# VHH binders against a5wdp0, part 19

Target 1, 213 residues: a5wdp0
Amino acid sequence: MNKHNKSADALSLYLVTDSALCADKGLIETVLAAIDGGVTLVQLRDKHASDEALYTTACELKEAIAGRVPLVINDKVQIAHKAKLDGAHIGQGDLSVKQARNILGHDAWLGLSINTLAQLQQTHHHHLDLLDYVGLGPVFATATKQDHAEPIGLEGLSTLSKASVLPTVAIGGINHANARQVYQTGCHGIAVVSAICAADDPKQAAELLIAQR
Short names: E, the ipSAE of ESMFold2; O, the ipSAE of OpenDDE; V2, 0.75 times the mean of E and O plus 0.25 times the DockQ between their complexes.

## First folded at step 18 (VHH; framework vhh_7sr4_2)

Design k3 (at its last fold request DockQ between E and O 0.65; V2 from the best seeds 0.63)
Fold by ESMFold2, fold request of step 21:
Structure k3 (fold): chain B 213 residues (1-213), chain A 122 residues (1-122)
Amino acid sequence: as target 1 above (213 residues)
Amino acid sequence: EVKLVESGGGLVQPGGSLRLSCAASGFTFREYRMAWYRQTPGKQRDLVADIYKGGYTKYGDSVKGRFTISRDNTKNTVYLQMNSLKPEDTAVYYCTAIDYDEWEGRTYGDYWGQGTQVTVSS
């Protein structure tokens, strides 16, 4: 976005794409409508696309967004570099933070997923100067009896947010029913997928979410 | 076509060791959360060990300190190293691949292997 400030305000309403959920309206139409409604950052994500297809989509989406908000990619740091995206977000098991920063350069956005206080403390100790933000979660999760998912909840989110020296975006299970409570924990923003991608009106969905801030 | 094939089960003495392997194909292995479950007849499958994308692990209380889950993303294989085996570890052990979306906080599906029998007795 601007050359001199990667502001925490860009995390306010963080859209993560899902190609399947966007199939009926189209990915680009969904993203542009969501930006019109108040999305402040877009993450391109498609776990199943080939790298070639993902690169093509990244270039198309970058052109369509036209610099209105930052565009980052999930996991695929080399594609962010090649397509000249604004940055990337990586998980604990992905490319190391140092490797990702080396590929992206000094100015790009780089975020890291954090699930536990131990991970946050390791991040502060080893990588603080290499990251622009952390994603904290999953805040909410729906588990089957055979899935032992361990959400951190609102209390866990509040604890991690207060402990973090980096800007924070809350991740996992966030929608219109809970967004206000999530913002009230003091995180800098919320990340959503289906709350916007599956909405009949992505612009209105984004408006209703950011209004809870 | 998703396929999970367990191997390495068998009969062992109490105090012995065994290494289970699960070869995976038909999906992007490194992107999936992998787990081992075990089941005795007529009961729900119980979590034994869980390994998230890239390395974070969790264990059931009854096996912690004795079992180690690991993965090799270059071979699309998850392992369960089982040490200090006890008769209560006797069960069918299943490899599971879990399509978990951390951004949505949802599990979209799980795939199960055929199972491999582990029997601990003297």
Scores: ipSAE 0.547, ipTM 0.844, lowest interface PAE 1.5, mean pLDDT 89
Fold by OpenDDE, fold request of step 21:
Structure k3 (fold): chain B 213 residues (1-213), chain A 122 residues (1-122)
Amino acid sequence: as target 1 above (213 residues)
Amino acid sequence: EVKLVESGGGLVQPGGSLRLSCAASGFTFREYRMAWYRQTPGKQRDLVADIYKGGYTKYGDSVKGRFTISRDNTKNTVYLQMNSLKPEDTAVYYCTAIDYDEWEGRTYGDYWGQGTQVTVSS
């Protein structure tokens, strides 16, 4: 099924969509422009959409991308399967990695969010053969209540990236101001949302990000 | 209108159990991180338990092994099962919904219930 090479380079510039931010220019138009600018992987995400709406969007987006880059979906593994997407990304506590892999099949992309070294170690022990990459973060975070988990920062990212035996993509608060530093940690790629989705020129935004690698 | 309503609090003897519920409405529940905090008069609110949208859980050190947070997205409800209660657990317990985007590393906001009193006393 999957025609894309599951290499670390495929994670270089990871676009996570935001329907609200893309509303003015259009989701598909924004994604295509971003791909023209150097995006190497697209994750469909819509926090407010129904599953039916997501499925429809997934199919339209898949058709528009036309195999140029892998298309994965956030959390919704069943939709990925039904729409025959390239894969899915799941978070901690979501559908088990085993279950997700069973649904997606052997060839599909499966990513997992990692927040701590302990989680990474557990992942290595139990799920190494089932995952294609890990998201590491949040690297940066806005001021949250002191009781919430602190971002891992660049040092944490460096530690996790070096410890990981899987390809890595940095997650959380990444933009044009900090992308270079993130790339310098050894992490294989960066995931961005508003830096591209909210840009006046998504293509240029993507070009400026990937140039920092 | 966003609404969080806690229930299940009350008076219980040491070693006893309580189950708190928080009924949520006015937002897409499944997309939010939910948490329980507790507060005593004159002190800051402390995290008791946290449950991600996907179900991953975290606990305060003082309640680990005794408390269990869970959620039912079909009922828009988060629960806190409290076992082996101690006098030190006496507090007002608050339910909160946290709008967090892991990809942006951003909290857009939080919502709070009015709280429910839990008293552990012999």
Scores: ipSAE 0.707, ipTM 0.939, lowest interface PAE 0.5, mean pLDDT 93
ESMFold2, look of step 18: ipSAE 0.535; ipTM 0.832
ESMFold2 (binder alone), look of step 18: mean pLDDT 84; pTM 0.838
OpenDDE, look of step 18: ipSAE 0.622; ipTM 0.924
ESMFold2, fold request of step 21: ipSAE 0.508, 0.545; ipTM 0.835, 0.843
ESMFold2 (binder alone), fold request of step 21: mean pLDDT 84, 84, 84; pTM 0.840, 0.835, 0.837
OpenDDE, fold request of step 21: ipSAE 0.701, 0.689; ipTM 0.939, 0.937

Design k4 (at its last look DockQ between E and O 0.65; V2 from the best seeds 0.61)
Fold by OpenDDE, look of step 18:
Structure k4 (fold): chain B 213 residues (1-213), chain A 122 residues (1-122)
Amino acid sequence: as target 1 above (213 residues)
Amino acid sequence: EVKLVESGGGLVQPGGSLRLSCAASGFTFSEYRMGWYRQTPGKQRDLVADIYKGGWTKYGDSVKGRFTISRDNTKNTVYLQMNSLKPEDTAVYYCTAYDYDEWEGRTYEDYWGQGTQVTVSS
């Protein structure tokens, strides 16, 4: 059912939604504007929404996007399946890659967050045929608790991107100030949240980001 | 109201074992990363163990192979099994919950327990 070509280019500008940030303009409106601006893939994310609410939003968003770009959902693989989304993205510690693939089917997009080289290697060894892309990060992180996973930085991103057999999207703290540097690492795309969701003009925000590629 | 209630601390001899528990309430437990930190007076609070919502774990270097963190989402509880305890493990142990956003590279919320004293002494 996936009408989209699973190319690395689809990861060029990866929008992750935030309902709170989009509240003023509206989630749908923000996403559509962003797509007009050059977003190539949309991930629906709402950590605080009920599954029912998320399903409803997924359906509405899917309809609004109208196949212009792939729509995936964060973590909630069952909702992706039920709402017939293009795929899902899962993090470390979520359901297994195999389980996710089984639920989504062969054609769906499946992404996995990667935080370390060891994880990447393990992924290559066990799940290469089951994944469509990997998210690498966090590239940048706000000084949180001292023991949070240190951001991989641009150097780490470069290392992981070069090591990756799968298409790569950079994750974590990416915005207009650092997008160019991220693209220069060889990563296929960047994932952004607030850079677009919180922008006064989501279309322009997207245009400015993709122009840095 | 968010609550993290720790239990299981106490006095133990070197080589002994303790099991800490942290009962959580007031937030969606399954969506949070849970962890244990420890602190001695005048020193920095250090990571002991961390567990992702799906069960992936991370340990401080000094406790690897001796401590095990686990969680039970049905009980909203995170555990720390401490084996082969050493005097240097003496500290106040704190339970913590993290709402980390990997896409923005930031923690939105973190919560802490009141701490439980662990003393390893002969």
Scores: ipSAE 0.596, ipTM 0.927, lowest interface PAE 0.6, mean pLDDT 93
Fold by ESMFold2, look of step 18:
Structure k4 (fold): chain B 213 residues (1-213), chain A 122 residues (1-122)
Amino acid sequence: as target 1 above (213 residues)
Amino acid sequence: EVKLVESGGGLVQPGGSLRLSCAASGFTFSEYRMGWYRQTPGKQRDLVADIYKGGWTKYGDSVKGRFTISRDNTKNTVYLQMNSLKPEDTAVYYCTAYDYDEWEGRTYEDYWGQGTQVTVSS
C-alpha cells in the first residue's frame, strides 16, 4: 500500500484469522467472503504454524486478496517484509516499535497493542510518528474459574479511545452481541475472530457486524 | 503432559528476599500467559503476579513494589523475585500457565504446579 491510503476507516471491521476455525471452509475462502461482506483489514494470525508455513500462507493470502484491503501479520514482522505484506501488528514487549518500523519501511502499516493508560502515554511520547494505529483491549474476557480475567471493559475502552491521538481498534471478546456498544465508545473499529471465522456464512457475518457501526 | 515445577521456596526472616523459579514443559511457552498465585491454609488462592505473552505484567495489591515477575522464553522459565518479605507473605506459591487468546479475550485452559512453600518467620 501507499501512505495516502492509510486511513482510520481501514480499521472499521478488522478481521483476525484463526486457522483452526477456518479449517472446514478454508482460510482463503473465509477471508475473501468476509471482505465481500465489509471487512476493511485482515490480520494473518496462526500462533501454531512454523515460520515456513506461515510465510507460504501469507504469500497465498496476499495474492488472493489482491490489494482489496490491507493485509498485516501478527507479531512476525520479518515475514511481513519477506512476503511483502502491507504491515504488521505487534504487542508490548515484542520487537520494539523502532525495530519493527525499520524492517517494514516507512509506508507499511504498524499497529501496537495497548492495555493501560500508562502504555498509551508512553507510546504517544516515544513512538507516535512510528505507528499508524493502536489496538485497545482486551475489552471483554471469558475466564476459567481460576483465572481472574480482568478486561478493560467498555469504560476502559472509552477512556483509552478518547485519550488516543492515534486511530483505535478495539480488541478482545467482540462479537455480534456487543459490537454496537463497542462502536458507541468512539473507537474507529473493532477486531473480531470467531464472529467471522466460525460463522456459517462469513460474508453475512461481516455485513451484520459492519452494519452496527 | 503439561508440567510446571516450582523451586526456590524456603524459610526467610522478615525483610529478606527469595527468588522463585518455575520450569515449564509440554506447551509452547512463549505463547502462554504465566503467573504466580499463593495460598495460605484455609483461604482461597490469591493472585500474586501475571506476565503476558507480550511481557506486560499485573500484580496483586499486597505485593506491588516488592515483587517482580519475569520470564525467559529461551529457558521456558518464569521467575518471581520477592523482596522486603513480610510474615503475611507466608504461603504456598503456585506457578500458573494459561492458554490465553487476547484477540478473543478468552482463556481455554489453565495449568498449575505443585507449589513451593515460602515461610517468613519473625
Scores: ipSAE 0.591, ipTM 0.852, lowest interface PAE 1.4, mean pLDDT 90
ESMFold2 (binder alone), look of step 18: mean pLDDT 80; pTM 0.801

## First folded at step 19 (VHH; framework vhh_7sr4_2)

Design l1 (at its last look DockQ between E and O 0.59; V2 from the best seeds 0.55)
Fold by OpenDDE, look of step 19:
Structure l1 (fold): chain B 213 residues (1-213), chain A 122 residues (1-122)
Amino acid sequence: as target 1 above (213 residues)
Amino acid sequence: EVKLVESGGGLVQPGGSLRLSCAASGFTFSEYRMGWYRQTPGKQRDLVADIYKGGWTKYGDSVKGRFTISRDNTKNTVYLQMNSLKPEDTAVYYCTAYDYDEWEGRTYGDYWGQGTQVTVSS
């Protein structure tokens, strides 16, 4: 059973890990410092690690966090289940929401990335009872391939946040320079990567971000 | 070294079929989105089809219902089955691999093959 309260406030400062960015200080050390700074949820993400390595890291990180905040994993739902993490986050094009929920069980956190209003509406119709929150984005994005979804911007974020019946976390290019504006859209939280992982002082970085809420 | 090698192109009559293959190496194939684009001289490169790591697919409007993209992660290969080919499908077809990071809002890795010529003519 998940011991964490699945409240919108848990999404306030959402840390997504990057092992490469955290390499100098250490992944676990960075995460713990960030939690001390006000991070409210951690997502383990490593696109370069094998599943075995990722599982090991997941277990170590879970132990280190010691239940202070929820720990979820990006995409790798089976690892979340095996390592008994608090949940997982899946994106568009990953395994289905139903499949993920079946693997995780009823109590686990399950998040879904949402990029458009149509996707949000579809989610409301078909998966409302299966999800705990949605990631809305990307809010900000650099130049991508022509056929990629356009960044939703602050206006888009505001629209989606208001339309969502699920708790919302803003995703995509969020940092200290734009966090305040993102919070002001009504989104319940922000997800950050490099803003904390690449910071000289992850604790301070987290403090400065959450202070903008 | 990243390498994408296309094959399967050629000359075909209208209404015919071709199957393109793209063999990939030098990166973690299963973590990348794979796609096919096509280009004619003097024009922009246009999306034909994309397939995400989870198997979700997207197609250009002009090829919907006729083309099918698929991938085999065990072989590091992406395929494009092209049916009911038309003269307007004539182009150089390029295989691409890319990784979009939705959390940072940026694309990592943007790799392209050398292209394979597809000609549809009677």
Scores: ipSAE 0.580, ipTM 0.922, lowest interface PAE 0.6, mean pLDDT 92
Fold by ESMFold2, look of step 19:
Structure l1 (fold): chain B 213 residues (1-213), chain A 122 residues (1-122)
Amino acid sequence: as target 1 above (213 residues)
Amino acid sequence: EVKLVESGGGLVQPGGSLRLSCAASGFTFSEYRMGWYRQTPGKQRDLVADIYKGGWTKYGDSVKGRFTISRDNTKNTVYLQMNSLKPEDTAVYYCTAYDYDEWEGRTYGDYWGQGTQVTVSS
């Protein structure tokens, strides 16, 4: 199959957009500068936008990126299809993996968020041939004062990464201060939001992150 | 303005059941992590249950297997089904909402209802 051009290398530095963090500099400017700095894949994410606005943004961003890196969308698989994006990333409560693959077609990127070993095992047993990668996390997160903290930590990330048959990208709280430790767990890449989206110089921010690989 | 309104509290016998509801407004409900906490006089608020975007759940140790959190995104409502109630479940139960971003690993805000009293009498 043609999944050979969906290399794990594309996960190396995975930018997730945040429209509020990009408001001052501009979303397209931020993404293009980040790609120039070493971002290898972009996920369009705007949790507050209407579907119509998100579709428009997806089309504009696709043209601006011009195929330099894959462009996927968070959750909105139908928008990925209609805008002819490179794929989508979904969570455990979103569309089923089968539904998402049916909409996207065989060649598109499809990733799934994984928080636990049980979820990873279920993914391997039921959906392995339908996915291109898994997102593992959240690696870091602010815990409440209660002992119900949700972060998997570096040890949890390492355990899941070693168990995964699919390529892995680490998700959640990743920035310049911890990126090297995250890469050292053996995941194939890191996903970042504010480390690039809030940076005064997104190109330099991307350069400094990928250099930690 | 975020608004959380709990209902369904009351008096119940040990071993009984009760269903709490929390009607939410002022935010995109489907994007928020929702939960229930409880508080007795002289104690801090304790986690009862959380339900995340996409429906995965976490429970406090003392309620696992007895309580079930659920949500209905079409009604902007989160529920707590409470079974096998014990006197130690007596508390004010608070509905919570968190603006949580799993990609950032950050909570941008937390909101609380006014609470509903649950009393389990012997």
Scores: ipSAE 0.506, ipTM 0.819, lowest interface PAE 1.8, mean pLDDT 89
ESMFold2 (binder alone), look of step 19: mean pLDDT 80; pTM 0.801

Design l2 (at its last look DockQ between E and O 0.80; V2 from the best seeds 0.63)
Fold by OpenDDE, look of step 19:
Structure l2 (fold): chain B 213 residues (1-213), chain A 122 residues (1-122)
Amino acid sequence: as target 1 above (213 residues)
Amino acid sequence: EVKLVESGGGLVQPGGSLRLSCAASGFTFREYRMGWYRQTPGKQRDLVADIYKGGYTKYGDSVKGRFTISRDNTKNTVYLQMNSLKPEDTAVYYCTAYDYDEWEGRTYGDYWGQGTQVTVSS
């Protein structure tokens, strides 16, 4: 059973890990420092690790966090289940919401990335009872290929946040320079990667971000 | 070294079928989005089809219902089944691999094959 309250406040400062960026200081050390700084939820993500390696890391990280904040995994729902993590986050094009929920069970956190209002509406109609939160974005984006989803910007984020029945976390290019503006849209939280993972002082980095709320 | 090698192109009559293949190496295939684009001389390269790592597919409007993109992660290969081909499908078809990070809002990898010619003519 999930020990964490699935509140919007749990999304306030959402850390997404990057193993490469955390390599110098250590993934676990970086995450713990960030939690000390005010991170409220951690998502394990590693694009390069094998499933076996990812499972091992998940177990180690879970133990280290020791229930201080929820730990979810990106995309790898089966690993979340096997490692008994708090949940998972899936994007568009990953497993279906139904499939993910079936694997995770009723009590686990399940988040979904949302890129458009149409997607949000569809989610409300078909999957409202299966999700715990939605990631809205990308808010900011640098280079995208033709025919890819355009960044929604602050205005788009505001629109989606207001339209959402589920708790919301902003996704995409969020850092110390724009966090305050993102919080001001009404979104419940922000998700960050490099802003913390690449910081010389992850604790301080987290403190500075959450202070902008 | 990253490599994308297309095959399966050629000459076909209108109404015919072709199956393109793209063999990938030098990167973690399962983590990348794969796609097919096509280009004619002097024109912009246009999306034909994309397939996400989880299998979700997206098609250009002109090929919907006729083309099917698929991938085999065990073979590091992406395919494009092209049915009911039309003369306007004539182009060089390019395989692409890209790593888009939605959390950072950026693409880290963007790779292209050399292209394969598809000609639809009576």
Scores: ipSAE 0.620, ipTM 0.936, lowest interface PAE 0.5, mean pLDDT 93
Fold by ESMFold2, look of step 19:
Structure l2 (fold): chain B 213 residues (1-213), chain A 122 residues (1-122)
Amino acid sequence: as target 1 above (213 residues)
Amino acid sequence: EVKLVESGGGLVQPGGSLRLSCAASGFTFREYRMGWYRQTPGKQRDLVADIYKGGYTKYGDSVKGRFTISRDNTKNTVYLQMNSLKPEDTAVYYCTAYDYDEWEGRTYGDYWGQGTQVTVSS
């Protein structure tokens, strides 16, 4: 059942969790405060947790959120299905879009990371009816180059956002210093991790980010 | 403690083959992008091959079609099968582990082995 009406507005302020960054304040407490501050969608991500631990966390977080915003999971599509989450997000090199949709069913959220115009075009041609949104990025990057996707920058983000038939969320290196510029490119929303998860006051951090829209 | 240990290097004649192995420990292996770089004296380290957690592979232009990267997540090991070796492939080959977080736009782990020498000589 689609309880949240899969609208692009749900992408406005997209929180991606990191349990280690939340350790002092608590994951659930951080997420609930962030929702109070204006987060519109939560993605559960813990890149180092076992599947069993992640499933348990997914169930606890789903109960705590209590349907106030959609809850999706990063990569672990089977866990989204088992825990009856609202959906999942997958990247290039993960499950195929068809496999993920088959597991999730028709009504769940499914998003895909896009780094290049070529990937966007392939998505439009082959996967358009299977996806609810695309994540565009990385917009910014801060690490030593090792042949990963180079950052697309604000101009790259603007180009991909204008070309996209699907709703767009900007991904990668987004924080308080750059969020306004990111929104100005015309993407439907921004995704953040440490800007909220590592903040002393996650509610205030979320308020400050959404105010830049 | 993160540890990458290369093996399988050596001397081969042009046209020969070698298989490099890299045993990894100290991190969640299945979640890392693994790879091989090589360096000849006086030059920058060059990408040889990468393999992502989902199996996607990328190769340097000079080795495409001749080299194959693979991984075994149960043994925490990445391999490089090198066929049709040329003198230009002579280099120290480094195993790499790379933890890229697309959501943060940040590399968290950027680890390198000590390298293994491959020498192709007629």
Scores: ipSAE 0.515, ipTM 0.842, lowest interface PAE 1.4, mean pLDDT 89
ESMFold2 (binder alone), look of step 19: mean pLDDT 81; pTM 0.815

Design l3 (at its last look DockQ between E and O 0.49; V2 from the best seeds 0.00; counts 0 for: unsure alone 62.0 < 65)
Fold by ESMFold2, look of step 19:
Structure l3 (fold): chain B 213 residues (1-213), chain A 122 residues (1-122)
Amino acid sequence: as target 1 above (213 residues)
Amino acid sequence: EVKLVESGGGLVQPGGSLRLSCAASGFTFSEYRMGWYRQTPGKQRDLVADIYKGGYTKYGDSVKGRFTISRDNTKNTVYLQMNSLKPEDTAVYYCTAYDWDEWEGRTYGDYWGQGTQVTVSS
């Protein structure tokens, strides 16, 4: 693939997988049904799988998707390269954006998680030509007295979306109840996990979410 | 089984410094949000600092600018550098770990160490 084909529209409905939530219907079945319902990009994510199991799953999922939408992997950039996936998404951490791009090559998708305006500005200054999009969040989060999760909220998302030079996908706590409000902030897309992965009918769940755009 | 073991507490004079460590085992350390809370007798536990998987940090208002949280994923250890210590910082300091999922915006579970005493007194 090449950079000319990496459209922000691919972020419209961004599915992030969770193997445990997909167990009853199967991961492959869930993803294919979700694509039929309007998912535009799939991220393979499984925090608990070994690299060997992730690689096997990545290859199987790539074959099943058959190029209908981009398939990226969470964090495991070497697996994306080895399995010839369409790219990866990385967070703030030890692996630099430059290192990830060097492994993936020029044409692969590469996204980066952003939580603050400072991170966004640093991204624009240092990494702009190395990234295809940014993930903004967490937009929503559960919080308790002992859990000081500080979501950026709809106001924070709107601020970051308007400031971003790169295409944006909203991340964190997004579901059917709030998707319309998220799209209204001006981000290019939404990322969901349980809203599709745990749905009785993943195709319909995807249809209902994309209809809110 | 998840285990969090704090160390580095002790007695220090006002204006001094301490570095707390928390050794973690029984989970994939690099995937978890880590933190420090503190408690004085008769009071509820207060947030001191959190550090997320990607390195983003948050601090309680009373410690901003004086304390720094950090993590070393190769050693499965989180640290709290405490500078400019005051008698009001005297407390039991607890290491915390959260199964935090940024894509879902939720915590699926939490773990707490047994604590380490920090005493700031002349």
Scores: ipSAE 0.584, ipTM 0.861, lowest interface PAE 1.3, mean pLDDT 90
Fold by OpenDDE, look of step 19:
Structure l3 (fold): chain B 213 residues (1-213), chain A 122 residues (1-122)
Amino acid sequence: as target 1 above (213 residues)
Amino acid sequence: EVKLVESGGGLVQPGGSLRLSCAASGFTFSEYRMGWYRQTPGKQRDLVADIYKGGYTKYGDSVKGRFTISRDNTKNTVYLQMNSLKPEDTAVYYCTAYDWDEWEGRTYGDYWGQGTQVTVSS
């Protein structure tokens, strides 16, 4: 059973880890400092680690967090299950929502990235009871390839946030300079990576972000 | 060292078929989106097909229903089955590997093969 309350407030300050950015201070140390600063949910993400290494890190991080905040993993639903994490977050084109839910079980957190209103509507019709929250974005992004989705911007975020029946967390290029505006859209929370992971003082970085809510 | 090596190109008559392969090495193949682009001299490189790490596929409008992209993570290879080829499909076809960081709003990894020539002509 998941001991965490799956409320919208749990999404207030969503930390997504980056092992490379956290390398100097340490991943676990950075996460704990960030939690002390006001992070309310942690997502383990490592784009370069093997599944075995990721599992080990997941277990260590889970132990270190000690139930203070929910710990989810990006994409790797099987690892979430094996390591008994609180849940997972999946993107478009990844494992299906149904498959992910079947692996995680009923009580685990499951988040889905949403990029368009059409996707949101589809999610409402087909997966409403299977998801706990949606990530909306990217809010801010640099276009590199023509096939990538355009950033939704603050206006798009506002539209999607208002349309969403599920709790919402804003995703994509969010930092100290734009967090306040993102919060003002009505989105329940913000997800950040480098804003905390690359900060000299992750605790202070988190404090400054959550203060903008 | 990252390496993408295309094969399977050649000359084919209109209505014919080709199967391109791209062998990848030097990176974690299963974590990347793989794609095929094509380019003719003096024109921009255009998306032909794209396959996500989870298997979701995307196609250029001109090739929908005729081309099929697939991947084999055990072989670090992406494929492009091209059926019902037309003269306008003539181009250099490039294999690409990349991924999208939705949390930071940017692309990471942008690798390309040397390209393989596909010529459709009577």
Scores: ipSAE 0.597, ipTM 0.934, lowest interface PAE 0.5, mean pLDDT 93
ESMFold2 (binder alone), look of step 19: mean pLDDT 78; pTM 0.792

